# Ledger of designs, part 178: miniprotein binders against q6w4x9r395to579

Target 1, 185 residues: q6w4x9r395to579
Amino acid sequence: GHCSLEGGSFVTTFDARPYRFHGTCTYILLQSPQLPEDGALMAVYDKSGVSHSETSLVAVVYLSRQDKIVISQDEVVTNNGEAKWLPYKTRNITVFRQTSTHLQMATSFGLELVVQLRPIFQAYVTVGPQFRGQTRGLCGNFNGDTTDDFTTSMGIAEGTASLFVDSWRAGNCPAALERETDPCS

## First folded at step 14 (miniprotein)

Design qv49
Fold by ESMFold2-Fast, scan of step 14:
Structure qv49 (fold): chain B 185 residues (1-185), chain A 90 residues (1-90)
Amino acid sequence: as target 1 above (185 residues)
Amino acid sequence: SELEEIAKTILEAVKDLVEAVKENDYEAILEAIERLYEAAIEAYEAGFYEVARAVTEVIKAIWEGDEEKIKEAVKELVEEMREAMRRAKE
């Protein structure tokens, strides 16, 4: 399945439901029992310089019991607060530069993340078939039924994107934006 | 009909996008993409799920910059719009 965060404020879920939102928080993008060590993918949104968007994606975070990998629009990659040179490899995760404008996080557990750095910071999430019906968050529930993709953290199907998105706030806004140190300075 | 208005918006946005690409007008490209995404949302909310999906596939192909994929995605979009219009008449 494929989920995308594009154009600063647009999201397309794993079941292909498009929607738009604005926010200045960290949001749960993907939670699943298929992710090891209580893993979760999160998206950080803040006020943006994208001309048509009040807020936009500024960082993507993969958090587990072992790792907190942050990929920011400034092309800085950190794990557990420490800046990493690419390619960066752990036991199950490799982060590398796919093209001059794209970074990729590849995993051994069926999750792939590609981020476009320029001209607009965007993210593309791909999950294997084992995730079907077993995802929660902004990317939807991946159950093949698009009518319930706005299922909140409480398990309620909402009619609006804003209530859906608010239910997936991670609470610590804007935690990822505190990591602006140049690794060479 | 609602579908006819959505289709007009999509066709105008695609036309504007093609012109903007030829003129190397980055701001016009972004405006056309925004209009396409809004049309995808409108199509989805109206129950035209396959049309919405096809529009998002066109947008993805544009960001990838692959001319062949863009042509294929546009053809799929036209086919899905025709199918939706056929179903609406039943």
Scores: ipSAE 0.468, ipTM 0.774, lowest interface PAE 2.0, mean pLDDT 79

Design qv5
Fold by ESMFold2-Fast, scan of step 14:
Structure qv5 (fold): chain B 185 residues (1-185), chain A 90 residues (1-90)
Amino acid sequence: as target 1 above (185 residues)
Amino acid sequence: SELEEIAKTILEAVKDLVEAVKENDYEAILEAIERLFEAAIEAYEAGFYEVAAAVTEVIKAIWEGDEEKIKEAVKELVEEMREAMRRAKE
């Protein structure tokens, strides 16, 4: 299944439902029991420099009990706060430059992430068939049923994207609230 | 009809996108892509799932910059719109 984060504010779920949202927070993109060590993909959004959207993707995070891999729009890759040279390899994950404008994170557990760096930062998530019906987050539940594509973190199916997206917020939106402080400091 | 208005919006956005690409007009490309995304959302909410999926594939092909993929995606979009219009008349 494929999920995409494009154009700064557009998402297409694993069940191929497109939607738009506005937000300046970290959001849970994908959670699944198929991800090892309580793994999750997260997406960080901030105010946009693009004239056609209010907010844009600025980083993608893979978080587990062992790893916190961050791929940011400034082309820096870190794991657990330490900058890494590409290609970067762990036991189950490899991050490498696929093209001059794309980075790829390949895993041994059926998850693949491709990040477009230029001209606009975008992300593409691919999951294997073992994830079918076993995903939750902004990318949807991958069950082939479009009537529950906006299932919130509380397990409620919503008719609108706004309540759905807000339910998948992670943390206290520090990117929006603390913009005056250098985030690299 | 609703589908005819959605199809018109899609075709106008594709035409504008093709022209913007030929002119290498980055801002016009972004504007046309935004309109295509909005049309895909409208198509999906109206129940035209295959049309919405085909629009998103066109956008993906544009960002990849592969001429043959773009042609294939546009062909698929036209076929899906034609099929949806045929079914809507039944």
Scores: ipSAE 0.257, ipTM 0.660, lowest interface PAE 4.1, mean pLDDT 78

Design qv50
Fold by ESMFold2-Fast, scan of step 14:
Structure qv50 (fold): chain B 185 residues (1-185), chain A 90 residues (1-90)
Amino acid sequence: as target 1 above (185 residues)
Amino acid sequence: SELEEIAKTILEAVKDLVEAVKENDYEAILEAIERLLEAAIEAYEAGFYEVARAVTEVIKAIWEGDEEKIKEAVKELVEEMREAMRRAKE
């Protein structure tokens, strides 16, 4: 299955349902029992620097018990807060430059991420057949039926994107993923 | 018909996107993608799911930069639009 984040604010689910949203938060793209170590793929959106979209994708995050891999639009790749030179390899994940404008994160567990850096930061998520019917998040449930792709984190199928997207918020900003934000700091 | 209007919008936006990518015109690329993806949402809302999917395949092929794949994806998109129009008349 294939999920895409394009044009700054558009998403097409694994079952090919397109939708648009605007937001300034981290959102869960993909959770699945098929991901090891409680893994999840997340997308960071922030106010856009371009005239055609109010907010845009600015980073993609793969988070598990072992790793927090961040690929940002400024071409910086970090793991657990430390900048990494490419190609970067862990036991099950390799991040490398596929072309002059594309980075790829390949995994041993059936997940592949390709990010386009230029001219627009975009992301493409590919999952193997073992993920069918076993995904949740902004990329949908991968069950072959597009009509229930707006299934919220509470398991309710919504008719509109806004309630669906809000149910998959993971924090108030990218920094919130590293530690709890202190309101007084 | 609604589908005929959507189809015209899609074809014009595809042409604009191909030209914008060739010219490396960042603003034109963003505008064409927005128009294409808006049209894909309209196609989905109208019940033309295969047309919406085919639009995303064209965008993917354009970013891959393979001219043969782009031609193939555009041909598939045109066929899906023709099938949708045929079904709407039945």
Scores: ipSAE 0.290, ipTM 0.652, lowest interface PAE 3.4, mean pLDDT 79

Design qv51
Fold by ESMFold2-Fast, scan of step 14:
Structure qv51 (fold): chain B 185 residues (1-185), chain A 90 residues (1-90)
Amino acid sequence: as target 1 above (185 residues)
Amino acid sequence: SELEEIAKTILEAVKDLVEAVKENDYEAILEAIERLFEAALEAYEAGFYEVARAVTEVIKAIWEGDEEKIKEAVKELVEEMREAMRRAKE
């Protein structure tokens, strides 16, 4: 199954339902029992003057009990707050430069992330068949039916993207990424 | 018809996007992508799911920068639009 975050604020779910939203928070893209150590994939959105959308994707985060891997539009990759040179390997995850404009995060558990850095920051999520019907978050439930792709964190199918997206907010609004680094003093 | 208007928007936006990518015109790329996604949303809301999917595949092929894939994706989009128009007249 494929899920995409494109053009600043457009999302296409695993069941191929397109939608747009505007937000400046960290959102859960994907939660699943198939992800080890309570893993979750998250997207960070912030204000943007670049796209006609109010907001755009600025980072993708993979968070588990052991790792917090952040891939930022600034081409910085960190794990647990420490900058990493590519290729970067853990036991189950490898982050590497696939092309001059693309980074890839490959995993041993059926999740793959490709991040386009230029000309605009975009993300593509691929999951194996073991994830079918076992996903939650902005990428939908991967059950072959688009009518319930807006299922909230409470398990309710909504008719609008706004309520759906708000239910999958994680952490602080606006986005908390800036807390990960020291300011200019 | 509604589908004919959506098809016109899609084809012009695809043409503009391909040109913008070839010229590395960042602003034009964003403008064309906005139009393509809006048209895909309109197609989806109108019940033309395969057309919306085909638009997404064209955008993906353009970002990959593979000219043969772009050509194949555009051909598939045109065929999906022709089929949707044919079915709408039944």
Scores: ipSAE 0.130, ipTM 0.533, lowest interface PAE 5.5, mean pLDDT 76

Design qv52
Fold by ESMFold2-Fast, scan of step 14:
Structure qv52 (fold): chain B 185 residues (1-185), chain A 90 residues (1-90)
Amino acid sequence: as target 1 above (185 residues)
Amino acid sequence: SELEEIAKTILEAVKDLVEAVKENDYEAILEAIERLFEAAVEAYEAGFYEVARAVTEVIKAIWEGDEEKIKEAVKELVEEMREAMRRAKE
């Protein structure tokens, strides 16, 4: 399956649903039991300096119990806060320059990430068939249903992208004081 | 019809994109791509899923900068729009 983060704040899910949002936070892009060591892929958005978009992707993060790999729009790659020279290899992950404008993170567990650095910072996520029906986050649930509503982190179908996206904020982003979007609250 | 309105939006965005490319106007190119993506969102919400998918594939091909992929993606978009128009008129 394929998921893309393009043009500042555009997302196309694994089930090919396009949507846009405006946010200045870290969001969970992909969670799955298929990711080892409680792994998760996350996307960091901040205010954009480009007039065509209010917010834009500034970094992609792969977080697990062992690693925090950050790939930033300024072409810096860190793991657990330390800058790394490319190619950078761990037991299960390799980060390398695929072209003069693209970095790739290859894994042994069926996840591939390609980051476009120029002319605009964008990310492309590919997952193997073992992830089908076992994903959640901004990239969707990969269940093959093109009529799916936005499913939040609480499993609630929403009619708007904004409520869907807000539900996927990561723990390093300040939460809203009230969560009036939860129908059970 | 709703599909005809979406098709007009796509056509207008494509025309603006072609003009922006000829003028080497980077900001205008980004604006045209944004409007094209918004048309994909509108198509999806209207139930024209294959049209929405085809539009997003065109955008991806534009970012890859591969002339052949762009041509193939545009051809696919035209085919999906024709099929959607056929279904809408029955």
Scores: ipSAE 0.389, ipTM 0.748, lowest interface PAE 2.8, mean pLDDT 79

Design qv53
Fold by ESMFold2-Fast, scan of step 14:
Structure qv53 (fold): chain B 185 residues (1-185), chain A 90 residues (1-90)
Amino acid sequence: as target 1 above (185 residues)
Amino acid sequence: SELEEIAKTILEAVKDLVEAVKENDYEAILEAIERLFEAAIEAWEAGFYEVARAVTEVIKAIWEGDEEKIKEAVKELVEEMREAMRRAKE
């Protein structure tokens, strides 16, 4: 299955559903029991310098119990906060320069990430067949059913992208309104 | 019809994109790609899933910059639009 993050704010899910959003947070792209050590792939969005988008992708993060690999738009790769020279290898992950404009993160567990560096920072996620029906996050559930790709983190199918995207925010985004943090609201 | 409006938007955006690429007009390229992606979203919401998929494949091919892949993706898009039009007549 293939998921893409393109043009600053556009996403195509594993089931090929296109949508757009305008968030400035870290979002969960992919969670799956197929990822080792409670692994998750995440995307960081910030205010855009691209004239046709309010927000743009600025980094992709692979987080597990052992690793926090960050690939940023300025071509810096870190693991657990330490900058790494490419090619960078761990037990199950290799990050390397695929072309002058692309970095690749290859894994032993059926996940592949390619990031385009120029002219716009973009990400392409490929997962093996073992992930079918076993994914959650912005990239959708990869079950071949196109009607439930907007399934939120609480397991509710939404009709709009905005509620879907907001449900996949990672927990450290500042509150826009005080009432957003009120459990009774 | 809804499909005819979507097809017109796609064709106009592709035409504008081809001209922008020939003129090396980066702003026009970005504008045309944005219109194509919005058309893909509209096609999906209207139930024309294969048309939406084919549009997103054209966008991917453009970012890759591979002329042969772009030609193949455009051929697939034309075929999917033709098939959608055929099914709409039933």
Scores: ipSAE 0.576, ipTM 0.831, lowest interface PAE 1.4, mean pLDDT 80

Design qv54
Fold by ESMFold2-Fast, scan of step 14:
Structure qv54 (fold): chain B 185 residues (1-185), chain A 90 residues (1-90)
Amino acid sequence: as target 1 above (185 residues)
Amino acid sequence: SELEEIAKTILEAVKDLVEAVKENDYEAILEAIERLFEAAIEAFEAGFYEVARAVTEVIKAIWEGDEEKIKEAVKELVEEMREAMRRAKE
């Protein structure tokens, strides 16, 4: 299955549902029991320009009990806070420069990530057949039914993207903090 | 019809994209791609799922820069639009 984050604010799920993303936080892109060591793929979004309604992808994070691999739009790759020269290899993950403008993260567990660095920072996620029906997050549930791809972190299928996206926040952004401290809301 | 309006938007965006590429107008290229993606969302919300999928595949092929894949994706999009129009008349 293929999931894409393109044009700064557009997402296509594993079941091919397109939607527009508006947010400035870290979000869970993919969670699955098929990922080892409680692994998860996350996407970091920030404001993309003068328009405050537009957001863009600025980093992709793979987080597990052993690794925190961050690939950012400034072409810095870190693991557990330390900058790494490419190609960077662990036992199950290799990050390397696929082309002058693309980085790839290859894994032994059926997850592949390709990041376009220029002209726009974008991400393409590929998962093997073993992930079918076993994914959660912004990339959807990969069950062959596009109508429930907006399934929130609470397990509720939404008809619109906004509540779906908000439910997958990874809980460390100023917008989430400001919302919690608003005495009127 | 709704499908005809979506198809018109797709066709106009493709024409603008081709012209922007010829003129090396990067901002116009980005604008045309954005309009294509908005058309894919509209197609999906209107129930034309295969048209929406085909548009997103065209966008992916454009970003890959593979001329052969772009041609194949555009052919698939035209076929899906024809099929959707055929189904709408049944």
Scores: ipSAE 0.480, ipTM 0.775, lowest interface PAE 1.9, mean pLDDT 79

Design qv55
Fold by ESMFold2-Fast, scan of step 14:
Structure qv55 (fold): chain B 185 residues (1-185), chain A 90 residues (1-90)
Amino acid sequence: as target 1 above (185 residues)
Amino acid sequence: SELEEIAKTILEAVKDLVEAVKENDYEAILEAIERLFEAAIEAYEAGFWEVARAVTEVIKAIWEGDEEKIKEAVKELVEEMREAMRRAKE
């Protein structure tokens, strides 16, 4: 299955549902029991970057009990807060420069991430067939059923992208709806 | 029909994208891609899921910069639009 984060604020889920959001937080892209050590893929969005978008992807994070790999738009790769030279290898993960403008994170557990660094920072997630029906997060549930593509972190199917996205915030960022009522935050 | 309006939007965005690429107008390229994404969302919400998928594949191919993949993705998009119109009996 393929999921993409493109153009600063657009997402296409594993079930091929496109949507847009305007958030400035860290969001869970992908959680699955198929990921080892309670692994999760996350996306960091902030105001800036693309002139056509109010918010832009600024970093992608793979977090597990052992690793916190951050790939940021400034082309720095860190693990557990320490900068790493490429190619960088862990037990099951290799991060390397695929092209002059693309980094790839390859794993042994069926997850692949390609990050475009320039001209726009964006990310492409590929998962193997073992992930079918076993994913949750901004990339969707990968079950082939379009009626529940906006399933929130509480397991509720929503009709709007905004509630869906807000449910997948990681950490203590304000909800997108709360930001609408407090522009001075 | 709604599908005809979506197809018109897609066609216009593709034309603008081709011209922007020829002129090396980066701002115009981004604007055309954004309109294609909006058209993909509209197609999906209207129930034309394969059209929406085909549009997102075109966008991906454009960012990869592979001319052969772009041609293949555009061909697939045209075929999906024709099939959707055929099924709608329009």
Scores: ipSAE 0.326, ipTM 0.699, lowest interface PAE 3.1, mean pLDDT 77

Design qv56
Fold by ESMFold2-Fast, scan of step 14:
Structure qv56 (fold): chain B 185 residues (1-185), chain A 90 residues (1-90)
Amino acid sequence: as target 1 above (185 residues)
Amino acid sequence: SELEEIAKTILEAVKDLVEAVKENDYEAILEAIERLFEAAIEAYEAGFFEVARAVTEVIKAIWEGDEEKIKEAVKELVEEMREAMRRAKE
């Protein structure tokens, strides 16, 4: 299945539902029992560098019990707070430069991440068939039914993106709705 | 009329995108892509799921910069819009 974070603040879920939100927080993008060691993929949004978007993607984080790999829009890759030269390899994860404008994180457990660095920071998530019906987070539940793509962290299917997105905040950030009133910086 | 308005928005955004690319106007390209994505969301919420999917595939192909994928995605979008309009008349 394929999930994309594009154009600063647009998301297309694994079941192909497009939506937009405005927020300045870290959000859980993908959680699944298929990810080893309590792994999760997270997306960091902050004030936009794109002229017509309020907020945009600024970093993608893969967090597990062993690793905290951060890929940021300034092309810095860190693991557990330490900067890494590419290609960077762990036991199950390799981060490398796919093209002059793209980084790729390949894994042994059926998750692949491609990050576009320029002209705008974007992320593309690919998961193998073993993830079907076993994902949760901003990328949706990957069950082939788009009507429940806005399933919150409490397991409730919502009709609007704002409540869905707010439920997937990680850490102590204001709700996405509260940030929608902020002017574009 | 809702589908007609969505289709008009998509076609105008595509036209603006082509013009922006010819002028090498980066800000205009981003604006046109944003309008396309808003149209995809509107199409989805209106129940035109295949039109929404086709628009997002066009956007993806544009960012990949693959001319053949862009051509195929635009062709698919035209077919999905044509089919949605046909079904709306039933």
Scores: ipSAE 0.377, ipTM 0.728, lowest interface PAE 2.8, mean pLDDT 79

Design qv57
Fold by ESMFold2-Fast, scan of step 14:
Structure qv57 (fold): chain B 185 residues (1-185), chain A 90 residues (1-90)
Amino acid sequence: as target 1 above (185 residues)
Amino acid sequence: SELEEIAKTILEAVKDLVEAVKENDYEAILEAIERLFEAAIEAYEAGFDEVARAVTEVIKAIWEGDEEKIKEAVKELVEEMREAMRRAKE
């Protein structure tokens, strides 16, 4: 399955449902029992520097009991807060420069992440067939049915992206709905 | 029709995106992608899932920069739009 985060604020789920993303927080992209050591893939969004754009992707994080790998738009790769030279290898994960503008995180457990650094910071997530019906987060549930792609962290299928996105916030930050109704907060 | 207007918007946005990528124009790329994704969302909400999927494949091919892949993705998109229009007129 393939999920993409492109153009600063757009997401396409594993079941190919496109939607627009609003928010300035860390969000869970992918959680699955297929990820080892309680692993999760997360996306960090912040205010965009581009005219008329609200928010953009600034970092992708892979978090497990052993690792906190952060790949940022500044082309810095860290693990557990420590900067790493590329190629960077752990037991099950390798981060390397695929091209002059792309980094790849390859894993032994069926997850692949490709990050475009320039001209726009964006991310592509690929998962193996073992993940089918076993994913949750902004990338959707990967069950072949787009009508429930907006399944919240509480297991409720929503008709709109705002409630869905807000439910997958990982950090302590304002809800998307609050910013829409009270821009002064 | 609604789908014909969506198709026109998609094709114009693809042309603009290809040019913006060649020029490495960050703001133009974001503008074109925004228009393209909004059209894909509109197609999806109208029930044309395969058109929406084909649009995301075109965006992917453009980022890869392979002109042959871009041509193939655009061809597939045009075929999906033609099929959707044919079924809508049935």
Scores: ipSAE 0.228, ipTM 0.617, lowest interface PAE 4.4, mean pLDDT 75

Design qv58
Fold by ESMFold2-Fast, scan of step 14:
Structure qv58 (fold): chain B 185 residues (1-185), chain A 90 residues (1-90)
Amino acid sequence: as target 1 above (185 residues)
Amino acid sequence: SELEEIAKTILEAVKDLVEAVKENDYEAILEAIERLFEAAIEAYEAGYYEVARAVTEVIKAIWEGDEEKIKEAVKELVEEMREAMRRAKE
């Protein structure tokens, strides 16, 4: 399944439902029991630097019990608060420059992330078939049923994007862009 | 018809996008893409899921900048719109 965050404020879910959202926080993009060590993919949004959007994607975060990998629009990659040279490899994750304008995070557990750095910061998420019906977050539930694409963090299907998006706020804005050792809650 | 209005919006946005690309007008490209994405949302909410998907694939191909992928995505969009229009008539 494919999920995309494009144009600063547009999202297409794994079940191909497009929607627009506005927000200036960290949001849970993808959670699944298929992700090891309580892993989650998160998206950080802030006031827009682009003319046609009120808010824009500024960073993508992969968080687990082992790693906090942050890929930001300023082309800095950190893990657990420390800047990393590319290619950067852990046991199950490799972050590398795919092209002059794209970074890729490849994993051994069926998740792939491609980040476009220029001319606009965008993210593309690919998950393997084992994730079908087992995802939650802004990318949807990947169950092939479009009627429940806006399932909130409490398991309620909403008819509008606004309540859906708000339910997936992770808080700690802008803490996701800071070193892990700087707690603000 | 709702589908006819959506299709008109898509075609006008594609036309503007092609012109903006020829003029290398980045601001106009962003504006046309935003209108295409809004049209995809409208198509989805109206039940034209394949049309909405095809529009989002065109947007993705444009950001990738691969001319062959763009041609393939536009061809798919035209086919999905033709099929939706055909079904709506019968």
Scores: ipSAE 0.374, ipTM 0.725, lowest interface PAE 2.6, mean pLDDT 78

Design qv59
Fold by ESMFold2-Fast, scan of step 14:
Structure qv59 (fold): chain B 185 residues (1-185), chain A 90 residues (1-90)
Amino acid sequence: as target 1 above (185 residues)
Amino acid sequence: SELEEIAKTILEAVKDLVEAVKENDYEAILEAIERLFEAAIEAYELDFYEVARAVTEVIKAIWEGDEEKIKEAVKELVEEMREAMRRAKE
């Protein structure tokens, strides 16, 4: 299954549902029992300086009991706060430069992350079939059913992206706002 | 129809995107991509899932910068829009 964070503020879930939000927080992108050591993939959004969106992706974080790997838009990779030269390898994770504009994080547990650095910072998440129906977060539940694509952290299916996104905040930050295509006011 | 309005928006955005790419106007490229994403969201909300998926594949191909992949993705998008319109008439 594939999930993407593109264009600063757009997300396409594992079940292929596109949505948009504006927010300045760290959000849980992917949690699953399939991730070792209580692992989670997170996305950091902040006010945009270089994209047409008001807010944009600025870093992707893989957090577990052993590691805190941060890949930021300035091409710095850290683990547990220490800068790392690429290629960077742990027992189960390798981070390397795939192309002049792309970094890749490959894992032994069925998760792959590719980040585009230029001209705009974007992320692409791939998970193996073992994750089917076992994911939660901004990338959706990967169950093949579009009825519950906006399932919040409380397990409730919501009708709006903003309530869905707000439920997946990982820090103390303002509520995300969903913009209407055709504003009435 | 709603689908015809979405298709018109998509075709206009793709035309603008192609022109922006030829002119190497990255601000215009970003604007056209934003319009395409908004059209994909609208298509999905109206249950035209394959159209929404095809639009997101065009956007991905643009960011990868591969001319052959872009042409293929645009071809698939046009085909999915034609099929959606035919199904709507059934």
Scores: ipSAE 0.317, ipTM 0.703, lowest interface PAE 3.3, mean pLDDT 80

Design qv6
Fold by ESMFold2-Fast, scan of step 14:
Structure qv6 (fold): chain B 185 residues (1-185), chain A 90 residues (1-90)
Amino acid sequence: as target 1 above (185 residues)
Amino acid sequence: SELEEIAKTILEAVKDLVEAVKENDYEAILEAIERLFEAAIEAYAAGFYEVASAVTEVIKAIWEGDEEKIKEAVKELVEEMREAMRRAKE
């Protein structure tokens, strides 16, 4: 299944439902029992400097019990708060430069993330067939039925994107992104 | 009809996008892509799921920058619009 976050504020779910939202928070993009160590993929949105978009994607986060991998629009990759040089490899995850403008996070568990860095920061999520009907979050439930693609974190199918998106907020706004440690703070 | 209005919007946006790409006009490219994505949302809301999917594939091909993929995606979009109109008898 493919899910995309494009043009700053547009999303296409695994069941191919397009929608737009405006938000400045960290949102759960994908949760699934197929992800090891309670893994989840999250998307960070902030006020946009991009023409035609009020808010835009600024980072993608993969969080599990072992790893917190952050890929940001400024091409910085961190894991558990520490900056990493590419290619960066763990036991089950490799982050590398796919092209001059794209980074890829490949995994051993059927999840692939490609982020476009320029001219606009965008993300593309690919999941294997084992994820069918077993996903939740902004990318939808991947069950082949688009009528329930706006299923909230409480399991309710909503008619609007705004209620759906708000239900998938992760923590307080602003974003839960790791920051550079400032010795003066 | 609503489908005819959506199709006209899509075709105008594609034409504007092709011109913007030829001129390397980044702002015009972004504007045309936004119009295409809004048209995809409208097509989906109207029940034209295949048209909506074809529009999003054109957008993806543009970001990949592969001329052959772009040509193929546009061809598929035109075919999906023709098929939707054939089904609607409009």
Scores: ipSAE 0.335, ipTM 0.706, lowest interface PAE 3.1, mean pLDDT 77

